# Miniprotein binders against q9bqp7, part 141

Target 1, 240 residues: q9bqp7
Amino acid sequence: VPQNWFPIFNPERSDKPNASDPSVPLKIPLQRNVIPSVTRVLQQTMTKQQVFLLERWKQRMILELGEDGFKEYTSNVFLQGKRFHEALESILSPQETLKERDENLLKSGYIESVQHILKDVSGVRALESAVQHETLNYIGLLDCVAEYQGKLCVIDWKTSEKPKPFIQSTFDNPLQVVAYMGAMNHDTNYSFQVQCGLIVVAYKDGSPAHPHFMDAELCSQYWTKWLLRLEEYTEKKKNQ

## First folded at step 13 (miniprotein)

Design Q12
Fold by ESMFold2-Fast, scan of step 13:
Structure Q12 (fold): chain B 240 residues (1-240), chain A 103 residues (1-103)
Amino acid sequence: as target 1 above (240 residues)
Amino acid sequence: SPDELLESVEWLLKEAEELYKMGDPWYALWLARMALDFAEDAKKLGDPELKELIAKVELLLAEAYIAAGDPRAREIIEKAKKIAEELGSPELIEEVEKVRKKK
């Protein structure tokens, strides 16, 4: 149980469209400041076991691919992930155009992988948008807030190379999603309530992406775990 | 080191089990698969404790597959059974039988 508990959901907000809501998806830029990001909090509170497994995975990959091969592999994974996110933002934003952002969009197996999921995504309210928890003092940049099968979700897009998913993206992804959710629900730049999460794992070979839906109860469970990580981060900062 | 690998795989197994009990069998499955992958790499080290851990991870993975309605559970249960029999552990053999009953 965290020492300073704070609710993930805001009782003053609704998930239903508000007449005062903007007609286009929000894209609030991430401001540079000293307030920690979700990713920084998670990275600085990894357990010794998480750190060991990540290093073990790196050494295993280097043995299989060589040092240059591993460097090229990780660079390619990050580049493909970045392109995938840029392509999704373009597809989901009615004011974006493919011609200026990504000519490789149509040739990506990852985009083919998510087509069946995109069919169930509508009512986009935010894309690549900054969130700040005004009380708990953390920030983040979320991928997407939209309805998935009629449920308003914080959606996080992940890429995976079957059968070996990129290990760095697996440990804390649900915590990342609920941290963004809690921040958005208490950020004055937004007016609506998000109670569900969706992690979409897209595959390089174009095989159907897997949607991992997290309902309100599951999000509440992960929120408690996030609060513990945030508390640990704060304590470590005081003692450094 | 082998000891650090064993500790880390045990940690992953416990995390996966907690997430399964918390109500997230899918994410538990991903962590269990990760634990199994690291444990399989480690079995070349000849550590008998790692064999027991591999069987326990396989049983957790099988439970997650059963919960998801995935037929791959049967193959995983058979792998765990083989290790339990090799180790001659009546307790582990009992755990295998318990998971098998959860059709």
Scores: ipSAE 0.599, ipTM 0.792, lowest interface PAE 1.2, mean pLDDT 82
Fold by OpenDDE base, second read of step 14:
Structure Q12 (fold): chain B 240 residues (1-240), chain A 103 residues (1-103)
Amino acid sequence: as target 1 above (240 residues)
Amino acid sequence: SPDELLESVEWLLKEAEELYKMGDPWYALWLARMALDFAEDAKKLGDPELKELIAKVELLLAEAYIAAGDPRAREIIEKAKKIAEELGSPELIEEVEKVRKKK
């Protein structure tokens, strides 16, 4: 049990969208603070087993591709991820804010992969927007807040070359999503609350993306795990 | 403060590099994007150290673009080169040339 329990949901916020919600998605810039990011917390609190598995994977990839080949592969994965997020931001942004859509960004297997998910996405409230949890002292940049199948979600877009049909196969991504949810729900820059998460795994070959929907109950379960990771991070930093 | 910005960009860069080394290039990219966003905000402050950090982040991005065969890598490398030249940093110039040779 976390020593410093904090709720994921804010009882002071209405679950109902205020009629005054801006028609334009929020894009709050990340503020410059010595506050750890969600990603930093997750990375610094990886289990020995997770580290071992990643290192084993890395060693295998280096054996197959060589060191330079692995570096190239890693750089490619990175760039593909970036381009995918930029394309999604462009697609989900209102037409009035659309910079000239680089048509080349839209011609990707990843964008093809998510088309069926995008049909169920509406009511975009935030895109590439910073969240801060003032009490728990962490920050993050969330990809998207939108309605998925009529439920307001924090949506996290992921790229993969391998199928991830199970939420367990997304590693710490569920923790990232709930961390963003909890921060947003308590960030004063946001007037609304989210109760659901969605991890979308897009595939390079254009095969249908896997949506991993997280209801409020599942979010609450992962939230407890997130709090434990945050406490572990805080303890490690005090001992450094 | 400019110093707090610099520290944040440095931290994000270092973390991005660590993530990249750990084989999570997507999180590395995300951190690098954050670093760039902070760096762009900080460019307005005219801090030389911040310019160097921006150039380093741009080079990291350039490497990623090169690896992807994306033509935008050229523009990013040229931006990094310009910053390196403006700073007169031999180390940064060398790093820019190393990235350019990968292209």
Scores: ipSAE 0.017, ipTM 0.278, lowest interface PAE 6.4, mean pLDDT 79

Design Q13
Fold by ESMFold2-Fast, scan of step 13:
Structure Q13 (fold): chain B 240 residues (1-240), chain A 91 residues (1-91)
Amino acid sequence: as target 1 above (240 residues)
Amino acid sequence: SEELLESVEWLLKEAEELYKMGDPWYALWLARMALDFAEDAAKLAKDPEVIERVLKLVKEIAEEARKVLEELGRPELAEEIERLVEEARKK
């Protein structure tokens, strides 16, 4: 319904730095409560096709690796992704002590993969920071908000082993980014506005990472799709 | 299987939507997923007609992805699509 349609951008906000902006990137902790997270909404509203695709991918991986091998593989993928995010947070933080402390994390192939992207990243405004859409009632934890090639973006870092079969959440990544963007733009803990997104896919072997830039128009298109997923989640919730 | 074929047909519809949106990143990953399903069809489906139908859909999805990438001026990604199609053909 149209009455459930809300704008992604807040007309009362600017994406330009001002005197009220903190000099250190914001890192608001995520508080767990009954308000659904972006990832939960997306997981609970997967289409029949998405569920089947995920199950098919799992079955194929188990056929290739065995059940124990599959568990080890998924555990390692999770751990590598976590370490990659920790390294990026360290690199993008202005604290030199933090950067030196995380020396071992900084030497991975994934970090080599993103070097050319990082050269174009500046003006970091938030890192590993919680967002909440106050009227639509959802929360999330975004990776990074910074200027990419001069444009303020919600940046989402992804890891991939090239070549690779289907990766869970690949098709929902733009929805995740715009959900965070809309939440931040309407969260009283933040004073600025983001209008662009960036999904960066880093490769384990150090091959150059793939940036997928989302301009304001593309973000608006995915925002409409996110609102439909959120509405679907709300409908499912009231039938419990 | 019937369900695997439905998934590949869904991917074809997604590829057509992506063509309209001009999204090269999604097109690349849809092509990879289609190839993974083609491999599964070869291993799990014992009906040659099902295998042939899946391979035809994979080719159609890859062609749509390549068209999108060419329009967006990403020849390096178009080459990756061609490589994935060639891998599927070898089966």
Scores: ipSAE 0.186, ipTM 0.588, lowest interface PAE 4.7, mean pLDDT 78

Design Q2
Fold by ESMFold2-Fast, scan of step 13:
Structure Q2 (fold): chain B 240 residues (1-240), chain A 97 residues (1-97)
Amino acid sequence: as target 1 above (240 residues)
Amino acid sequence: SPDELLESVEWLLKEAEELYKMGDPWYALWLARMALDFAEDLGDPELIAKVELLLAEAYIAAGDPRAREIIEKAKKIAEELGSPELIEEVEKVRKKK
């Protein structure tokens, strides 16, 4: 069990919309300091087995593509993901926020892949927005908070060139989502409660994206695993 | 080393099994697919069959008919290896409908 256990949900908050909620989705800027990010905590606390498997995968890819080919491949994966997130933020932002849309971004295979998911997304409350857990002292930048099929979710958008995603981004996806959720639920910049998560894997060829919905009970179970990773990170930082 | 790869793949398989039992068959399936990829790279037929059975259980939980094909692949490996334990595991998964 984690030594610094803290609840993921805030009993003082409601998941229902109210009149005090902003009409425009929140976009709190991320301010970097000594407080660790969710991604850094997860990266620094990978298990020995996760590190070994990632290194084995990397060596196999280098063998197939060469050093320069591997660098190009990883650079392209990163760039495609960045563009996908930018396109989604544009699509989900209110009309008054947008000057014009990039037609090329809107026609990507990844955007086509998520069309059926976007049909079920409404009530957007935050986009590319910073969260901070004021008590547990970690920060993050979440992709989206919106209603999916009527349930308020932290939504994380992932890209994959094939049905099997890029291995570096496969580990700890659910932990990332619940870490953002717990931070937002206890961040004074936000007034609402999020209890559900959604991981959406979009495909480059435009084939239908896979939605992975995480209910409140599942989120609570992953939250315990996240707290253990955060504890491990804190201990490692004390010793270095 | 081959021993480190085996230990790491077995760890990943156990992680996937734990997540499946915890109530996340989709993410368990995702990790099991990764374990299968590494198991195939390692070339251990027994490990490959065990990962395939976990994949089959995840597909059964999802109502996916692909479970049948995967069970048959695991069965062939179990029969080729002559492993009564593995053959029994195949039958247990198959009975889950």
Scores: ipSAE 0.607, ipTM 0.788, lowest interface PAE 1.3, mean pLDDT 84
Fold by OpenDDE base, second read of step 14:
Structure Q2 (fold): chain B 240 residues (1-240), chain A 97 residues (1-97)
Amino acid sequence: as target 1 above (240 residues)
Amino acid sequence: SPDELLESVEWLLKEAEELYKMGDPWYALWLARMALDFAEDLGDPELIAKVELLLAEAYIAAGDPRAREIIEKAKKIAEELGSPELIEEVEKVRKKK
């Protein structure tokens, strides 16, 4: 049980978006500060065993590809992910729909993969927007807040060359999503609350993306796990 | 402990998936392979089959021909276990290919 319990949902916020919500998605810039990001918390709270396994893999990949080959590989993968997110931001942004969409960005297998999900996405409230949890002292950059099938969600877009049919297979992604939800729900820059999460796994080959919907109950379960990871991070930093 | 290994496998699969989602398919693949290694070390055939299916899905998504071999391994395990649930999962993965 977390020592420092904090609710994921803010009882002071209404679930109903105020009619005055701007037609333009929020894009709050991430400020570089001493506050840890969600990603940093998750990365630094991996178990020693997980770190060891990752390092062993890295070493194997370096042995197979060489150091330069591994760097190139990592860079290419990162670039593909970045391009995918940029393309999605362009698709989901009302303002960018008018700009010459780089047709090359839209011709990716990943974009093809998510087309069926995008049909169910509406009411985009935020894109690539920073969230801060002032009380729990963490920050994050969320991909998207939108309605999925009529439910307001924090949507996290993931690129995969591998099918991820189970939410359990998305490792710390559910933790990331609920961390963003909890932060957003208590961030003063946002007037609304989210109760659901959505992890979308896009595939390079254009095969239909897998949506992993997280209802309020599942989000609450992962929120407890997130709080434990955050506490672990905080303890590790005090001991350093 | 077996429970710790199981937790590790589940974690590694999760991490593999996240890394894959983050656009690190190789790290994801590595974690998935490591999950498989731990599942094998655990000696839990059901867990091995589940990991293999996840790997298979990963390979399918990558257009990697190794997906076929992994699916067949998972199928064999599922059949050996007599698990209708696993057999159904194997068939679901196979249909994605």
Scores: ipSAE 0.018, ipTM 0.360, lowest interface PAE 5.8, mean pLDDT 82

Design Q3
Fold by ESMFold2-Fast, scan of step 13:
Structure Q3 (fold): chain B 240 residues (1-240), chain A 104 residues (1-104)
Amino acid sequence: as target 1 above (240 residues)
Amino acid sequence: SPEELLKLIEELLESVEWLLKEAEELYKMGDPWYALWLARMALDFAEDLGDPELIAKVELLLAEAYIAAGDPRAREIIEKAKKIAEELGSPELIEEVEKVRKKK
């Protein structure tokens, strides 16, 4: 159990929209500061097993692709992810007109992969928006907050080249989602409550994306694990 | 050297066992899809080790996660594990295969 436990959900908040809520999705910029990001906390608290698995993955990929091929692969994975997120933000932004959208975005394999998921997404409240947990002192940049099949979710978009998952993001995807959720629920820049998460894994070949829905109970279980990682990070920083 | 190779094999085995424990915990938490992803990673490493018994055990964990997720692929994975158990002639593995099969 974490020693400095804090609740993920805010009892003073509701997931229902009200008239004072903004009509356009929020996009609060992430500001550089000394407060650690979710990704930094997770990267700095990897277990010896996670580190070994990451190195084994690198070894396997280098063996398969060569050193130059590995560099090209990792660069392409990063660029594909960035473009995928930019395309989704564009698609989900209600301020864009049809003339301003790139119709060719719908032709990419990753975008085709998520079409059936997007049909169930509505009521977008935040896109590429910064969150900060004032009490627990961490920040993050979440992808999307919207209703999925009628439930308000923190949605995290992932790309995957079948059949090899990107190991760095594999272990900690649910922890990222709940960390963003807990921060948003206690961030004064937001007024609503999020209790569910959704991790969407899109495939390069256009095969149907895999939705990993996290209900409130599952989010609470992962929140406990996130608090342990945050506690470990804080302790390590005090000793340096 | 033989000592370096043995150490690498021991580290791979330890990693597979850690992944299996993590996947089993996630499965019991009610997260069968994330458990499936970790079990697939464990299968990849188990195949690197080349231990058929370990491979079959990982496949049975995958099948349990598929059953929990309501995924019809559980049957295919159970059949793969059964084939390995039969080829090894292991009564213990054959019994484990039947236990998982009965859950669906």
Scores: ipSAE 0.341, ipTM 0.695, lowest interface PAE 3.6, mean pLDDT 82

Design Q4
Fold by ESMFold2-Fast, scan of step 13:
Structure Q4 (fold): chain B 240 residues (1-240), chain A 104 residues (1-104)
Amino acid sequence: as target 1 above (240 residues)
Amino acid sequence: SPEELLKLIEELVESIEWLAKEVEELLKMGDPWYAIWLARMAVDFAEDLGDPELIAKVELLLAEAYIAAGDPRAREIIEKAKKIAEELGSPELIEEVEKVRKKK
């Protein structure tokens, strides 16, 4: 149980559209400073087991690919993920041209993989947008806030080569989603309430992406775990 | 050295046990997608150790995750675990296979 509990949802907010909502999705730039990011908190509070698994995975990959091959592989995975996110932002932006959307679709099996999920996505409220929890003192950059099958969600897009996943992203992805959700719900730059999450895992070979929907109850369960990680981070920082 | 090998084996066993507990927790929380990848990692580690009983046990966890996700791949994994259980002649493991098979 965390020592200093704080609610994920804001009772003063609603997920319904209102007159103050902008006509285009919000894209607030992330201004990095001394306030920790969600990613930093999670990376600095990995368990001994998570650290061991990550090191084990690195050693396995280096043995298979060589040190230079491993660096190339990780750089390529990062670049593929970046391009995938850029393509999705372009596709979901109402100002993007049809020609640019078609070009992006032809570039990657990941985009083919996610097409079925995109058909159920509408009412985009935010894309590649910064969030800050002013009370809990953390920041983040979320991928997307939109309606999935009629429910407003924080949506996180992931790429996976199933045989060789990045184990860190797998372990903490639901924590990232709820951390962004809690921050957005209490961030004065936003006026709406998000109560659901969606993690979409796209596959390199174009096989259908797997959506993992997180309802309000599941989000609350992961929020408690996020608060524990944030508390651990704060204690470790205090003792340095 | 033998001492270093034993320590590495202990660390791998602990990692597999931790992954198994995380898989069970994720399934209780209704999160089968991440359970699948953690179970896959547990299978990889168990195969590195070469312990057939442990391989079968983590394969059954993977099958449970696939069942929870509605993924048809559960069937082939259950058959792999069943083959190992039968070859080992383990009544406990054979019972675990049947329990998982009935969940779908």
Scores: ipSAE 0.013, ipTM 0.475, lowest interface PAE 7.6, mean pLDDT 81
Fold by OpenDDE base, second read of step 14:
Structure Q4 (fold): chain B 240 residues (1-240), chain A 104 residues (1-104)
Amino acid sequence: as target 1 above (240 residues)
Amino acid sequence: SPEELLKLIEELVESIEWLAKEVEELLKMGDPWYAIWLARMAVDFAEDLGDPELIAKVELLLAEAYIAAGDPRAREIIEKAKKIAEELGSPELIEEVEKVRKKK
């Protein structure tokens, strides 16, 4: 049980979006400060087993591609992920629908992969928006807050090369999503709260993306795990 | 080197075994979504190893995780595992496939 328990949901916020549907998604800039990011907390609190698996995967990839080939591969993966997020932001942003969409950004297998998910996405409230949990002292940049099949979700978009999901993002994705939810639900920059999460795994070959829906109960379970990771991070930093 | 490859194979096998155990524990704890992620990684490692029997076993674990999550994709995964089991002619694997199918 976490020593510093804090609720994921804010009882003072209504689940009903206030009728002022902001016509424009929120995009709060991430401020660089001494506050750790969700990603940093998760990376520094990986288990020995997770680190071991990642190192084995890396060694395998280096054996297959060579050191330079692995660097190139890693760079390409990062670039593809970035372009995918940029393309999604452009698709989901009402204002960018008016700008000449870089047709090249939209011509990706990943964008093709998520088309069926995008049909069920509506009511976009935030895109590439910073969240801060003031009491628990962490920050994050969330990909999207929108309604998926009529349920308001924090949506996290992931890219996967078939057949291999990127191991680095795979284990802690649910924790990342609930960390963003908990932060947003207590961030004063947001007037609403989220009760659901959605992880969407897009595939490079354009095959249908895999949605992983997280209901309020499942989010609460992962929230407990997130709090434990955050405590572990805090303890490690005190001992440094 | 062949020695490096052997070491890598051993490391992959150990990783798959650990992942399989963790998936089973997570399913018992009622955490199917985390189990899905770990099981997917186990499948990837098994595919890299190129052992069809091991692939079928970890695909079944993935299927169990999807069943526990209520995800309809469990059906496709079970059929993949069944095909591998039939190609191998393994009655044991075929029985395991049918056990997982009955959980759905």
Scores: ipSAE 0.013, ipTM 0.250, lowest interface PAE 8.1, mean pLDDT 83

Design Q5
Fold by ESMFold2-Fast, scan of step 13:
Structure Q5 (fold): chain B 240 residues (1-240), chain A 101 residues (1-101)
Amino acid sequence: as target 1 above (240 residues)
Amino acid sequence: SPDELLESAEWLLKEAEELAKMGDPWYAAWLARMAADFAEDAGNPELERRALELAARLLIKAGRPEEAARLAEEAARLAEELGLDELAERARELAEELRKG
């Protein structure tokens, strides 16, 4: 598939604020149907090497923690990530719709880690919002769309424990971001153009989060890789 | 197996180089760091050293000089253990230059 037939950016849209844009961040609910999600496409198209590396990591963790300890560890990682996203949605929402009963959610090390990033985030356009690519027929749930240092970005929040990288999502994070970007740019529920991505890696110990900024050129390069994964998914599904 | 670990480490290094050429040195560095870990598990210290040196160079391009310096020092120690004294000295000099700025 030629990448110019399915461009990531929509020439009919602008990244500048418009008077007709909602004053409150959009939160379109994810509707389940037969259309594949970004995460499912990526999980179903991992290479043999990616699968091997994930299994190797799992085996090392099981040897270190035991099977029950590994299950508890992965459950805790998932729960911490969920709470981190909930706290960020609360912080970035102008309506403060999420009322925290326990201060621990808002004062975690991960939240301290992202403070210097958050001061550069403004103009929030969407939070925990569903996107669908009308032509390529895939869906996703993105974390945030906002201006980072004056540039409108799809922002993906990640948690990490130093010193090791987050192996579970290491390979495909940029693909996930551009897949959401391309979908949003071609989704009739949205009227604006996103051309940049931002992956923010927050640290449990509160040390400064790392912002990985992806400009329009880099996003276009990753979009080509995402299209190949989507094509592979479609072919595998037809053969099942 | 050691052969599968070696193959995976080589694949990660190839992916890292391609991502760096594409314009993503930060993500490329993470893949190179993973390659070093798997090279160590495979018992291939030369591949581990090469992976660490690549990761350090990529972290410089990504604007992470302190992390680059730490990996350069690790590569230098490994090079010294392997008897590659010239490579060890060059890696130590890189680490010192990175901490200086």
Scores: ipSAE 0.435, ipTM 0.752, lowest interface PAE 3.1, mean pLDDT 83

Design Q6
Fold by ESMFold2-Fast, scan of step 13:
Structure Q6 (fold): chain B 240 residues (1-240), chain A 108 residues (1-108)
Amino acid sequence: as target 1 above (240 residues)
Amino acid sequence: SPEELKKLIEELLESAEWLLKEAEELAKMGDPWYAAWLARMAADFAEDAGNPELERRALELAARLLIKAGRPEEAARLAEEAARLAEELGLDELAERARELAEELRKG
């Protein structure tokens, strides 16, 4: 699937605000279907090296924590990530009243970590929203679409207990962001154009989060790599 | 078994070299920050394989890429990690160079 046949940016769309832009952030639910998700495509097209890396990391953690300790650790990482995303959705939604339970979510070190990034985020257009690339036939659930320092971005929120990002997301995180971007740009449920990406790595201890900004040129380069992964997935499914 | 150990070492070395090639490609694309983390992973594989030359190459590349990414504090931390590891491995030259790099980065 050459990029010249399927561009990431839609030439019929503008990134400029206009009257067709909704005043309330979109939250389109993800529908059950046979169309593959971005995460499934990426997980099923991991290279032998990526698979080996993940297995090696898992074995090291099991040796350090024990099998039950590893299970507890991975469950806690997942839960913390989920709570962080819920808190961010609450903060970025035009909500006046928070439930008492939601107040506890806002007190995490991860939320403290991301405060300086949130000051530069405005014009939220989508939160926890489903996207589908109608021509390439894949779906995804993106975290956020908003303006970061005046540029409309697909924003992906990540948590890390250490400065080093979690090994599973390190390889494929930029691909995930551009896959969502390309899908949104070609999804009839949306009317605007996104050309930039932002990966925000928040730290458990409240240390300042790392914003990794991807401009339009970098997004186009990663889009080419995503198209290759999608092609590998399609061929693999034909042979299975 | 000796054959299983040999196969594991070969897989570790192949993975390290693949990561270094990916890091160089991503850096050329204009993403030195992500490239640095791939180089850091290559260093981990090289260490597991018992190849200090490859580990040295990977650590030096990762630090250089972090400098290029405008992350001197992260580069300094990585250089200090490299120095401590190199000292434990008896790589005194690498340890001295890594400590000097970390000191220079923290001064700027």
Scores: ipSAE 0.460, ipTM 0.710, lowest interface PAE 2.4, mean pLDDT 82

